# Ledger of designs, part 4: VHH binders against q9y6x5

Target 1, 379 residues: q9y6x5
Amino acid sequence: LPPKLLLVSFDGFRADYLKNYEFPHLQNFIKEGVLVEHVKNVFITKTFPNHYSIVTGLYEESHGIVANSMYDAVTKKHFSDSNDKDPFWWNEAVPIWVTNQLQENRSSAAAMWPGTDVPIHDTISSYFMNYNSSVSFEERLNNITMWLNNSNPPVTFATLYWEEPDASGHKYGPEDKENMSRVLKKIDDLIGDLVQRLKMLGLWENLNVIITSDHGMTQCSQDRLINLDSCIDHSYYTLIDLSPVAAILPKINRTEVYNKLKNCSPHMNVYLKEDIPNRFYYQHNDRIQPIILVADEGWTIVLNESSQKLGDHGYDNSLPSMHPFLAAHGPAFHKGYKHSTINIVDIYPMMCHILGLKPHPNNGTFGHTKCLLVDQWCI
Key: E = the ipSAE of ESMFold2; O = the ipSAE of OpenDDE; V2 = 0.75 times the mean of E and O plus 0.25 times the DockQ between their complexes.

## First folded at step 1 (VHH)

Design a20 (framework vhh_7uia_1; at its last look DockQ between E and O 0.01; V2 from the best seeds 0.00; counts 0 for: pae E 21.3 > 2, unsure alone 63.0 < 65, placed apart)
Fold by ESMFold2, look of step 5:
Structure a20 (fold): chain B 379 residues (1-379), chain A 126 residues (1-126)
Amino acid sequence: as target 1 above (379 residues)
Amino acid sequence: QLQLVETGGGLVKPGGSLRLSCVVSGFTFSSYAMAWVRQAPGKELEWVSSISGSGGSTYYEDSVKGRFTISTDNAKNTLYLQMSSLKPEDTAVYYCARAEYKYDFRSGEYSPFDYWGQGTQVTVSS
């Protein structure tokens, strides 16, 4: 009877959606389990970095996935959403599914979580789906539940990833109540389907389930654009990533590029790498570029006059709009307990504890999550 | 698996009528907006009409307003386009499509339509 854990992410699920919209299925899940109302994620508040932080317990500078678009200055390699399968990018950390399946008589399963279709340290998830955004939530759920129920050695750790409400949040913006209400109702129905499927298959009572997200979403506007072309010519730098945190590789003297950008907009902070605020934990990796530009909340850095984004994320991780939630249910968790906040890196040591795994060195604090767990002294 | 199958195309004379059907499977039909999109010979794709998942909101490109009517039958998972007062410039391949704004977080691109049928030919000529 080894302990089992299913980790689920609904991308871009802003914490305050729980208060501002109706979620009958998710609220029932929370009632019989635990809720963390705000999870403080890692800077930058982007999809690839934060999903890897959940499963490694590490800040981005330590796990090496520092953005959705990266350049490694030492090897001169490029990473992007269409060029993400080189293990080089992922090998600076060991994600929990690798540690789990290397244990005697255990395997891991994955439905689309970032990195799970990559052989990290020559190890790929025991059962996985190649990433394909066209695969329905139902098919992802069917595969995960089949693997949890029918595998030898048994699947003890499984992941499930879904692209909403992030995609709709970008399209409509979080302030579009009518469209976001429709989107979030659909997501609540998917959570209901998840719970119903687990009950139907006899998995619900003995499976620990975490439902969480990587980041939130803030409102953007055509009236809040920062046009880099107005401040600096393209020929002076290579653009590694654009918005809302731009990554700038100077082609001329770095101080000259910095000086051209420093006064570009009062709604953008410009940092030399060594001057990036310590609270970001975003400095000590070769993949972090010599200059970064950090837009204020709701501002978009552009190269031309328009942007199709109505919502975005990637901003300062102190912003409540960037924070997701965490809910959990299962034999390891209390029932009906609510907790105010944890750090996203705290999820990893908690998961390791539930699974009986020795965590790798990480930035999480087990004490922050121990009150969620029935086997811990909490005071 | 997702499938969209158009029928009802054909040859008609100017001023005539046709009713296009699109039978869908593999998703909850009432949860998604649906659209008709056409491509005339040598031209780019042109949006024609859309309907909300509930069926309560319909939208039309200006050149077809008053002549075309989009509708759905949720019990049959079928999208319709009733075409009347057809003109030679309506000659095109007509596709049904699911209108879901797709963001690929890995690619960073948005698309207004995520699934398409094979198309049905409508020809308006004497």
Scores: ipSAE 0.000, ipTM 0.113, lowest interface PAE 21.3, mean pLDDT 89
Fold by OpenDDE, second read of step 2:
Structure a20 (fold): chain B 379 residues (1-379), chain A 126 residues (1-126)
Amino acid sequence: as target 1 above (379 residues)
Amino acid sequence: QLQLVETGGGLVKPGGSLRLSCVVSGFTFSSYAMAWVRQAPGKELEWVSSISGSGGSTYYEDSVKGRFTISTDNAKNTLYLQMSSLKPEDTAVYYCARAEYKYDFRSGEYSPFDYWGQGTQVTVSS
C-alpha cells in the first residue's frame, strides 16, 4: 500500500508556545514522534504565502503567492482572502496535492488548506471543502478522516487547516497568558480529537501525520505605531498590502514616493524592489510591488486609523516570534527525536520522499530533514 | 450477509470483570479495523476501543485505559473486549462495530462505523 500523509496546519502557532503553554496531547504526539522546534518560514511571514511554500517547497518569489493581498499590474487583478479562487495566482507552482493526484491509484483530500479549493494546473483535489471559517474543526476532521479511510482511489495525501491560534493571537496578543491559555488549550484538545479519531478508525499506526503552522505571532501595542499619513499623502500611492510589510504602488514617480517614506520611521525599513535584501528571496516576482515597507518586530504600520490588533505576523522571517514548529508521527518518522531547526521549504521534499513522489524543482533541502526519517542516515 | 454478534454481557459488581465477544461474518475479518462502542442510557454513543485489522495496534479511550483490553482471533473471526476493574460508569450497551466510515448521502451525515452488532448489556452495580 502506498504511504499516506496527513498535513495539518494550525494557523499562527508560534514555536515557543510549546515552551510557554501546556499541550498534553501535542506533547504525547511529539513523544511518540519527532519535533522540529523552530521552522524558519518564508518572507513575508503571512498565511497564504507560507502555506503555499510548505506544499511547493518554494520561496514566495518563485511560487507567486507573495502576500495575502496582491495586485497584478498587467491584468489589474487583485488577490485577497475573499478573492483567492482565480488559478492565475496559483499556477506559477505545482502544489504537492496535484503532484500526488496525478499519480496512478492515488487521490488527494483537503479541508480548507489555502489553494486546495482552486483548480491549479487544471487539477483540483479529488476531495476538498470550500473554505468556510464557520465550519467546525470536527466537521473538517470528519471529512478528512472519512476520505482517508474510504476513498477509491485511496487518499494518500490530505491536508487539514484550522484558523487558530492565529485569530486569537491577533485579538489578544501572544503574551496574554489568560486568553491564550484558553485558546491553546482548545488547540491541544483538537489535537487530541484528531489523534483519537485516527485511533478509532485504526488509521493511526499506518498514517504519517505532520502538525505544523505557517507563522508565529508577535506582540503589538498602540504605543508602537507607524503612521504613513504623517509621511506621505494618500494620493501619491496605492496600498496593496499594509502591515507589517506594506506593499506600495506609487501613483507618482517612484523615487519621490521612496524619498517621502525612507525616513518615515526609525522602526521601518523602506526598500525599493531591487534593493530588497537577498536573504528574503522576495524580489524576483512581478507581483511584488515597487516599494515595500518592513516594520520592525512589534511595530504596526497604520494610516490615520489605529490598529485593533494586539498581535500580528508578517515580519522578518529571521525573527523567532515568526517561527512555527513542526511535529510528526508515523511509520516514516522516528520516535522521541527532536531537531532544532529546518526551513519551511524543506518540508516539501520530505513529504515527497515519504509519499514516493518525484519533487518538482524546489528550494528545499532534503538533507535537512533526514534525521527525522527512519529510512535515512542522519548526518 | 454481513453480521456482527456480541455476547458476554451481564451483571457484575464494581471491580469485577467481563469478557465480551463479537463474532463476525460476511467479510474478511482481518481486513478491517474493529471497534467497541458503548451507549449508556440517555447518553450518546461513546467510543471505547479499536484494534487494527492486523491486530498489531490497539487503542483505548482514556477512561478505560489500563482496565480494558481489545483483541482478536482471526481464526475464529472474533473480536474480544476484556474488561476488568469495572465501574458503575461502565454500565452501557456495548456494541462491536466495523471501523469504516459510512456516509449517508441522503442525510448528509456520516458515521465512523458502518456495521454494528445488536449490542450486549453490561451492568455494573453493587
Scores: ipSAE 0.064, ipTM 0.612, lowest interface PAE 1.7, mean pLDDT 94
Fold by ESMFold2-Fast, scan of step 1:
Structure a20 (fold): chain B 379 residues (1-379), chain A 126 residues (1-126)
Amino acid sequence: as target 1 above (379 residues)
Amino acid sequence: QLQLVETGGGLVKPGGSLRLSCVVSGFTFSSYAMAWVRQAPGKELEWVSSISGSGGSTYYEDSVKGRFTISTDNAKNTLYLQMSSLKPEDTAVYYCARAEYKYDFRSGEYSPFDYWGQGTQVTVSS
């Protein structure tokens, strides 16, 4: 019987929520599994980029999903109202579900994970749901568990994505303890439902389950705005992405646009593409614009307007507020083991190992996750 | 092209009832989930309710559960929101929306709704 893996993402689940709120169901999951306390995500710390990094093991400059809003200088395409369903945007990498289907004559199943409703290299997830945020967690769980139990060839890799606590983190901000407590209690109940469903179906003891997230959340304020319109006229550039990382395409000389922006705010770093810090691994892709603006933590870039977001993400990936966690349970994982930190790109080669797949070249290091796995020597 | 047209808004007393309608054209209604989203004066957009394209699954914001009922008439390409036990806090502009993941360039995040109606005003006061 081939090994099976279910990968679950709760969008925007900041690592320190685990210490500041009660999660009885998640704590029971961790007690009999493993916990990685901090996952260092890729820059920029946004939903689409980091979800694609989890399933490819690549930095954003390598897999091509470099932001939630993109412009490709070579083809002149925009990430637009056709949303993410153009395969062009996703074809710079091979996600794990494609590898799973092509290498081993196995099936993949997906409930809403970014990219799974798109044919990538002419291969779409064997079972999938078109993205629709209005579909309940329960319906997503019902479909995933049905496909895990009733498929030929067998589903060996399954994904499940949920939009919370990201949506509420934006609306209330992570410092709103009353509202965040309510939201996180609901998520813990969903984790309880997940475990109970898998036990009821006889899947729990033989299925590997990873619960993780793509990024964290930081508190924003009306007192921490950077008004771009006060620094440069919109006629000088095309805005590709706004906040907290602005992507600027100059309509005139790049140096002139840079000079107008570089002294705009003490709370924003302005980079020419070639000067973007090497530690970001955010430089070598045609979808990365000639000038990138990076706001300081908690600062919002605006166009002569107020921001309605009380929480945001996208900031420097060295910030602990941007880091999610990873918890896992199943036959591949130790029981009751706690690990401090891994890189988000390390998840991909670990998952390939669990499934017996040959990973595509990637930026992850398998050695970073060895201590989580029962079949590996940790020293 | 594609159009969503809301009707049925108005002034209603606390504890009263009101039915909103949204007539859809330009797409296959049963292929999409549909939603009601509201915006109270000076506040953010708040999701109220959604219904699956088949009409079999319905979802509600906690504050409206038991008071509001979402439904569809696929033959008429019409989405309904039956509102009961209305409260002053339900005062808002109500938007009909098509549930399909769409990138919102202004916010820099994906929106769960790709097309919106013009909105209909609901005012709950004596």
Scores: ipSAE 0.000, ipTM 0.148, lowest interface PAE 18.8, mean pLDDT 88
ESMFold2 (binder alone), look of step 5: mean pLDDT 78; pTM 0.792
OpenDDE, look of step 5: ipSAE 0.035; ipTM 0.500

Design a21 (framework vhh_7uia_1)
Fold by ESMFold2-Fast, scan of step 1:
Structure a21 (fold): chain B 379 residues (1-379), chain A 125 residues (1-125)
Amino acid sequence: as target 1 above (379 residues)
Amino acid sequence: QLQLVETGGGLVKPGGSLRLSCVVSGFTFSDYYMAWVRQAPGKELEWVSSISSSGSTIYYEDSVKGRFTISTDNAKNTLYLQMSSLKPEDTAVYYCVKDRTYEYGSYKPTGFDYWGQGTQVTVSS
């Protein structure tokens, strides 16, 4: 019987939430499984980029989903709602569900993980749900468990995506303890529902389950705004992405645009593409614009408008506020083991190992996750 | 050249329904998120709902979930807001706006590029 894996993402689940709030259901899950306290995500710390990094093991410059809003300088295409299902944007990498279907002639199932409703390298997830935010967690879970139990070829890799606590983190900010406590308790209850459903259906003992997230959340304020219009007229450039990482496509000489921006705000770093810090691994892709602006934690870049967000992400990936966690349970994982940190790109080769798949070349290091696995020798 | 024209507002009793429409001209609907925002008398602007032009990505403010439905007709460059189970608290001027932010799973955009003139919704006995 082939091994099975369910990968669950709660969008925007900051690692420090685990220390500041009680999660009885998640704690029970971890007690008989493993916890990685911090996952260092990729830059920029946004939803599409990091979800694709989890399933490809690649930095954004390598997998091509470099932001939630993108422009490709070679083809002149804009990534927007009208073409988010254009395979062009996703074809620079091979996600794990494609590999699962092609190497082993097994099925994959997806409840709204980014990219799973796109035919990537002419292969779409065997079972999938088109993205719709109004679909309940229970309906997503019902579909996933039905496909895990009733598929031929068998579903061996399944994904489940949920929008919280990211939506509430943006609305209330992570420092709103009253509202965040309510939201996080509801998420913990959903984790309890997940475990109960898997037990009732006889899946729990033989299924590997990973619960993780793509990024964290930091507090924003109307007192921490960077007005880009105060530094440069919009006639000099095309804005590809705004905040907290602005992607600037110059309409005039690049050096002139850079000079207008470089000393604009003490709370923003301005980089020519070739000067972007190597540690970001955010340089070698045509979708990365000639000038990138990076706001300091908690600062929002605006164009003569107020920000509605009380929380945001996208900031420097060295910031602990941007880090998610990873918890896992199942036959592949140790019981009661805690690990301090891994890189988000390390999740892909670990998942390939669990499923018996040959990973495509990737930026992850299998050695970083060895201590989580029962079939590996950890030193 | 750029214009957003909202219609469909009016006076309605609590529990009633209204359908708002926004006709967009001067830019291509298919390259932008569109949103509905509202402003009650003497209050700040409140975001209500956002939709991608394909209709595949939709976001709602918590207080309107299950009561309001946002939709688009790209061939007519038109955005709709179907409002049901209306409450006195829904009384506001409703604006159609071009959303600058494309974000998966995001609760609220950081800014709006173009604004319509608004349509008044009044929910009272």
Scores: ipSAE 0.012, ipTM 0.415, lowest interface PAE 8.9, mean pLDDT 88

Design a22 (framework vhh_7uia_1)
Fold by ESMFold2-Fast, scan of step 1:
Structure a22 (fold): chain B 379 residues (1-379), chain A 124 residues (1-124)
Amino acid sequence: as target 1 above (379 residues)
Amino acid sequence: QLQLVETGGGLVKPGGSLRLSCVVSGFTFDDYAMAWVRQAPGKELEWVSSISWNSGSIYYEDSVKGRFTISTDNAKNTLYLQMSSLKPEDTAVYYCTRDSPKYYSYEGRAVDYWGQGTQVTVSS
C-alpha cells in the first residue's frame, strides 16, 4: 500500500542530448509522464557530490561530499571515490534511503548508487550491491526488480545507477556525434528494457520512476590545458584534487601560494576559501581546502601531463553544458507535462513527499517541483 | 593482509624492453583502479600509467606514451607494464599502487598501498 519510487541515474547525461539525438523509448516514457528540461546541479558538478545532493537535498558544503577526492585537515583522512568506504565521509547528511528505513520502517534497495554500500548513521540500504563497474545494467536491473517485487518488508525506495554516458563522454567528448550517437542509442535501449521489465512484473502502473542524472559534459582539448607546474613549485602545496576544480592545501604561507596562482592563467579563477562566490554554496566545510582553482569551461588543469579526457565536468554549475534533465512517470506524476528548470536539491523534498516521509532540513524548495505532481496545485 | 609485489626489473641497454609484473593480494582486485609510479635517483615520485580494472580506461604520462603498455590479467590478479624503446631517463624504481593517480606529488595521499618496488636501469 505504501507508494514506491525507483530513482534511476545515467551518469553524465547532458540535458541537450535530448534535443540533438533520438530517444524513442525515453520519449514514450516522457509522453505518459513529465519532463524537466534542465536541472541546475550543485557546485562542483562532479559525480559523488551531485549524487549525494539528489538524495539529501543539500549543497555539497552541507552534506560533506565536496569532491570525488577529498582531504579532511582536522582528522587527516583522505577520500577517493574508488577506494574509501569510511562512513566518516558520508555522515554529515541523512540520505533518503536511511530516512525511509528509519522513519517509516520500510526497506530500501540499491544497485550501485554512490553511498548505498556504506553504513551511514549506522544504517545501510536494506538491499545493496557493493560498487563494481563491471556489473552489467541487466544484472543491476534484475536485482532491483526482484527486490521491488518480492521483499518483506516491502521495498518502497530503490535506486539504480549506470556509468554511461559519462564514461564515453570523457573518452570521446560530447561533440563526437558518431560515438555519442551509438552510446546514447544503447542507453535508450536500456530504458526500454527497464520499462518492459517493470511491465512484465506488474510493477509499472503503481511504481513512480524518476530518470535523471548528476551532471552534463563539455568538450575538452589538448589545446586547452593549464599546467600548474608553470605557476607554482610542488614544494609549496599539497594537491587534494586537480581538475577542473583544484583543491590546494598550502605548505607555506597561504597568501604566498595565492599570489603565485592568481595571475598564472586567464582561463582559471583562483579563490581563497572565504572569497569563493556565494552562489556556489561551496565554502562552509572543513573538507573544502584553503585555496580553490576553478577552470573555465573546457579547460583542463594538469601537472606536466597531457589529459586523455576529450570531455569533462566539474565546471561552474551555471553552465548549461553541466546540466542534466529529469523525466518521471507514475501515479504521483502528471502525464505529458513539460517543465523548464528545477534545482537538483529540489528532487529530495519532492521524493520525500511522494513517499510520505518527513524531509530532514534541506536546501530544496518543494514549490519548485509541485507542478509535476497530480496531488498539488500548480500556480 | 594487503600486499603488492613487483617483479621484472633489471638492467637493459637503450632501446631495450622489459615487462614488469605486480601480483596483488589481500583486497578485491576488481574493486580498484591500478597504477604504476616510478622514482628516479634523486627525484620525486612520478606517475607513469593507470588502468581501470573493468572499464578499459587507460592513461599514460606523456613521456612514455607509445613506448609503455599497461595491462591486467584477471585470472592471476596481476598488473603488467610492458616497456619498450627504453631510454636512460626511464631508470627508476617502479612501484605498483592500487589507486589511479594523475599526480606527480602524493602528499596528502595514503602511500600504504604501494609495493616494495622493482629497479629498472637503462645504461649503455
Scores: ipSAE 0.000, ipTM 0.179, lowest interface PAE 14.1, mean pLDDT 86

Design a23 (framework vhh_7uia_1)
Fold by ESMFold2-Fast, scan of step 1:
Structure a23 (fold): chain B 379 residues (1-379), chain A 125 residues (1-125)
Amino acid sequence: as target 1 above (379 residues)
Amino acid sequence: QLQLVETGGGLVKPGGSLRLSCVVSGFTFSSYAMAWVRQAPGKELEWVSSISGSGGSTYYEDSVKGRFTISTDNAKNTLYLQMSSLKPEDTAVYYCARDEYLWEDSGYYTPFDYWGQGTQVTVSS
């Protein structure tokens, strides 16, 4: 029987939430599985980029989803809508569900994972749901479990995406213990429901399940704003993305725009594209703009307006506040093993190994995940 | 206290145009992303369009791209939805909604904290 894998993402699940709140259902999942305490995500630490990195094993400059809002300098196309189903934006990489369907006669299923309702290299998930935030976790789970149980050819790779705790992290901020406690308890209850549903349907013992996230969350404040309009007149540039990483397309002299921005705030770094730090792996793509601005942790870039956002992400990927975790359970995984850290790009080659797929060239290192797997040596 | 009031709905023939307006009070308009959300008879709520507080970023549901235009007039505290090339499938109650977050921030539709009463749009003979 071919191995099966369910990949679950709870958007914006900061790793240290596990240390500061109780998760009885997740703890029971981990007790008979594995936990990676920190996953170092890719820059920029945003939803679309990191979700695509998980399933391709590539840095953003390589897979082409470089932000949640993008402009392509060569084709002059704009990406500004989560419902934009133009394959152009997604075609710079091959996600695992496409590889799963093309290498063997296997099916993939998707409940809302970014990119799964788009045909990529003329291939769309065999079973999928068009993105709609109003669809309950329960309905997403019911569809995924139905497809895992009743498909021919068999569904061997399935994805499930949930918007929390990201939405509440933005609204309340990660330091609001009262509101975050309620949200995280609800998420833990959903994890309990997921496990119980899989057990009830006879799927649990033979299914590999990964629970992870794309990024963390940091506290923002009305006292930590960078007003871009105080630095430069907007007539000098086109704004492609705003905060906390601003993507600037100059309408005039690039050097003049850079000089007006480079010293305007002590809480923002300003880079010409060629000067972006190599460690970000955020330079070699036409969708990365000529000037990028990177706000310091907890600072919000605004256009002569206030921000009601109490939490945000997108910041430097070296920041622990930006890191999610990874937990996994199933026949491929050890029981009761804790690992300190992996890179988010390492998840893809690990998943390919579990499914018996040949990975496309990628930026992950299989060796980093070996200690999680029963068929590998930790040395 | 905090109010969103929609106007401009009505009966229109296929291929026609309508402009919806939403007048807001009780908050600083430019500080919030604003959205239009619709509900067709017997269907779930469907996000239609969003605009950032600055007015610099606009987002559209795929089925309305090129036909609908979202805009704001900060001096009038008013959000607009200009609808053109209307189809029977656009028949719905249209709601004005306030969002605390920019659409591009999470990449997806975010929950809205305040809604208007809605205005009916019917596309028929």
Scores: ipSAE 0.000, ipTM 0.223, lowest interface PAE 13.2, mean pLDDT 88

Design a24 (framework vhh_7uia_1)
Fold by ESMFold2-Fast, scan of step 1:
Structure a24 (fold): chain B 379 residues (1-379), chain A 126 residues (1-126)
Amino acid sequence: as target 1 above (379 residues)
Amino acid sequence: QLQLVETGGGLVKPGGSLRLSCVVSGFTFSDYYMAWVRQAPGKELEWVSSISSSGSTIYYEDSVKGRFTISTDNAKNTLYLQMSSLKPEDTAVYYCAKDYEYLSGWDELSGAFDIWGQGTQVTVSS
């Protein structure tokens, strides 16, 4: 029988939550599996970009999902949630479920993972759910486990996405210990439900399970706002994305727009596209705008309005507050092993190895994840 | 010249239902997420729900999931909130807003809003 993998994402699960809160179910999962304490995600540290990096092994400039809101200068198309089902936005890379279906006579299954309800390279996940936040974790889990047990060709790769703790991280901020404690306890209970369901269905011993996240969360405040309207008039530019990384498309000379923005706030860096730091790997794509504004951690860019969110992400990927973790269990993984750090792009080639797939060219390094795997030597 | 006009509020008993409407003028629905935001007496603003212009991407605040349904009619440039099983804690002024932070995001919750309407009062009491 071919190896099977379930990839689970809890959106916005900051790595240091593991040290500051109790997770009895997750701790039991880790005890008989592996833990990577920090995953260095890609810039920008947003949901769509990082979820696509996990399943492609590519930096954003290479896979083309460069933000949650995008404009393509060559085709003049706008990406918003109304356009997220246009394959154009997703076709610059081949995600693992497509690789799984194209290389082998195998099926993929998806409960809400970004991109899985879109045909990419004319291939859609064999089983999928259209995105709807009102669908419970239990219903998503029921569908995934049904598909893992009852599909022909067999489902060998499955994904499960859950919106928490990101939604509550935005609403309450990560420093609200009372509210975050309740939210994180509920997530730990969901992990317990996941493990119990897999055991009851006879899947647990033979299924590889990865639990990870796309980014972390940092505290925001009404005292840390950057009012873009105080810097520049709306008539000079088109705003493609706002906060904490603003994407500016000039309507006039780029240099004139840059000069109006460059000294606007001490808490925001202003980059011409060619001056974006190389370490971000955020430059070589037509969907990256001519001017990018990067707010300092905890600062929110606004348009002459207040922000009610107390937590946010999207900031510099070197910040520990932006880092998620990775935990895994199954026949491919060692038991009781802890690893310090991997890059989020390293997850894809590791998953390809577990599934016996040939990875597409990618930015990950298989060697970084070797110590996690029973069939590899740790050097 | 951009305007959002909310209607449909009123006084209802607990367990009752109301449909709120927001008529939009001065901008194109297909470019923006639309949101419902509420403010209860003596409390801060609370985001309730957001919807993409296509209606395919929808977000709800946890306390209203299963009770409220957001929808849009692009031909009428109108945003709706169908409210069922109303509770006293749903008492608030309800506003519709253009939401920039949900334009293409799967981030569930945002508090950044470009435009707010006039509001419509919902009161749930015996």
Scores: ipSAE 0.005, ipTM 0.269, lowest interface PAE 11.1, mean pLDDT 87

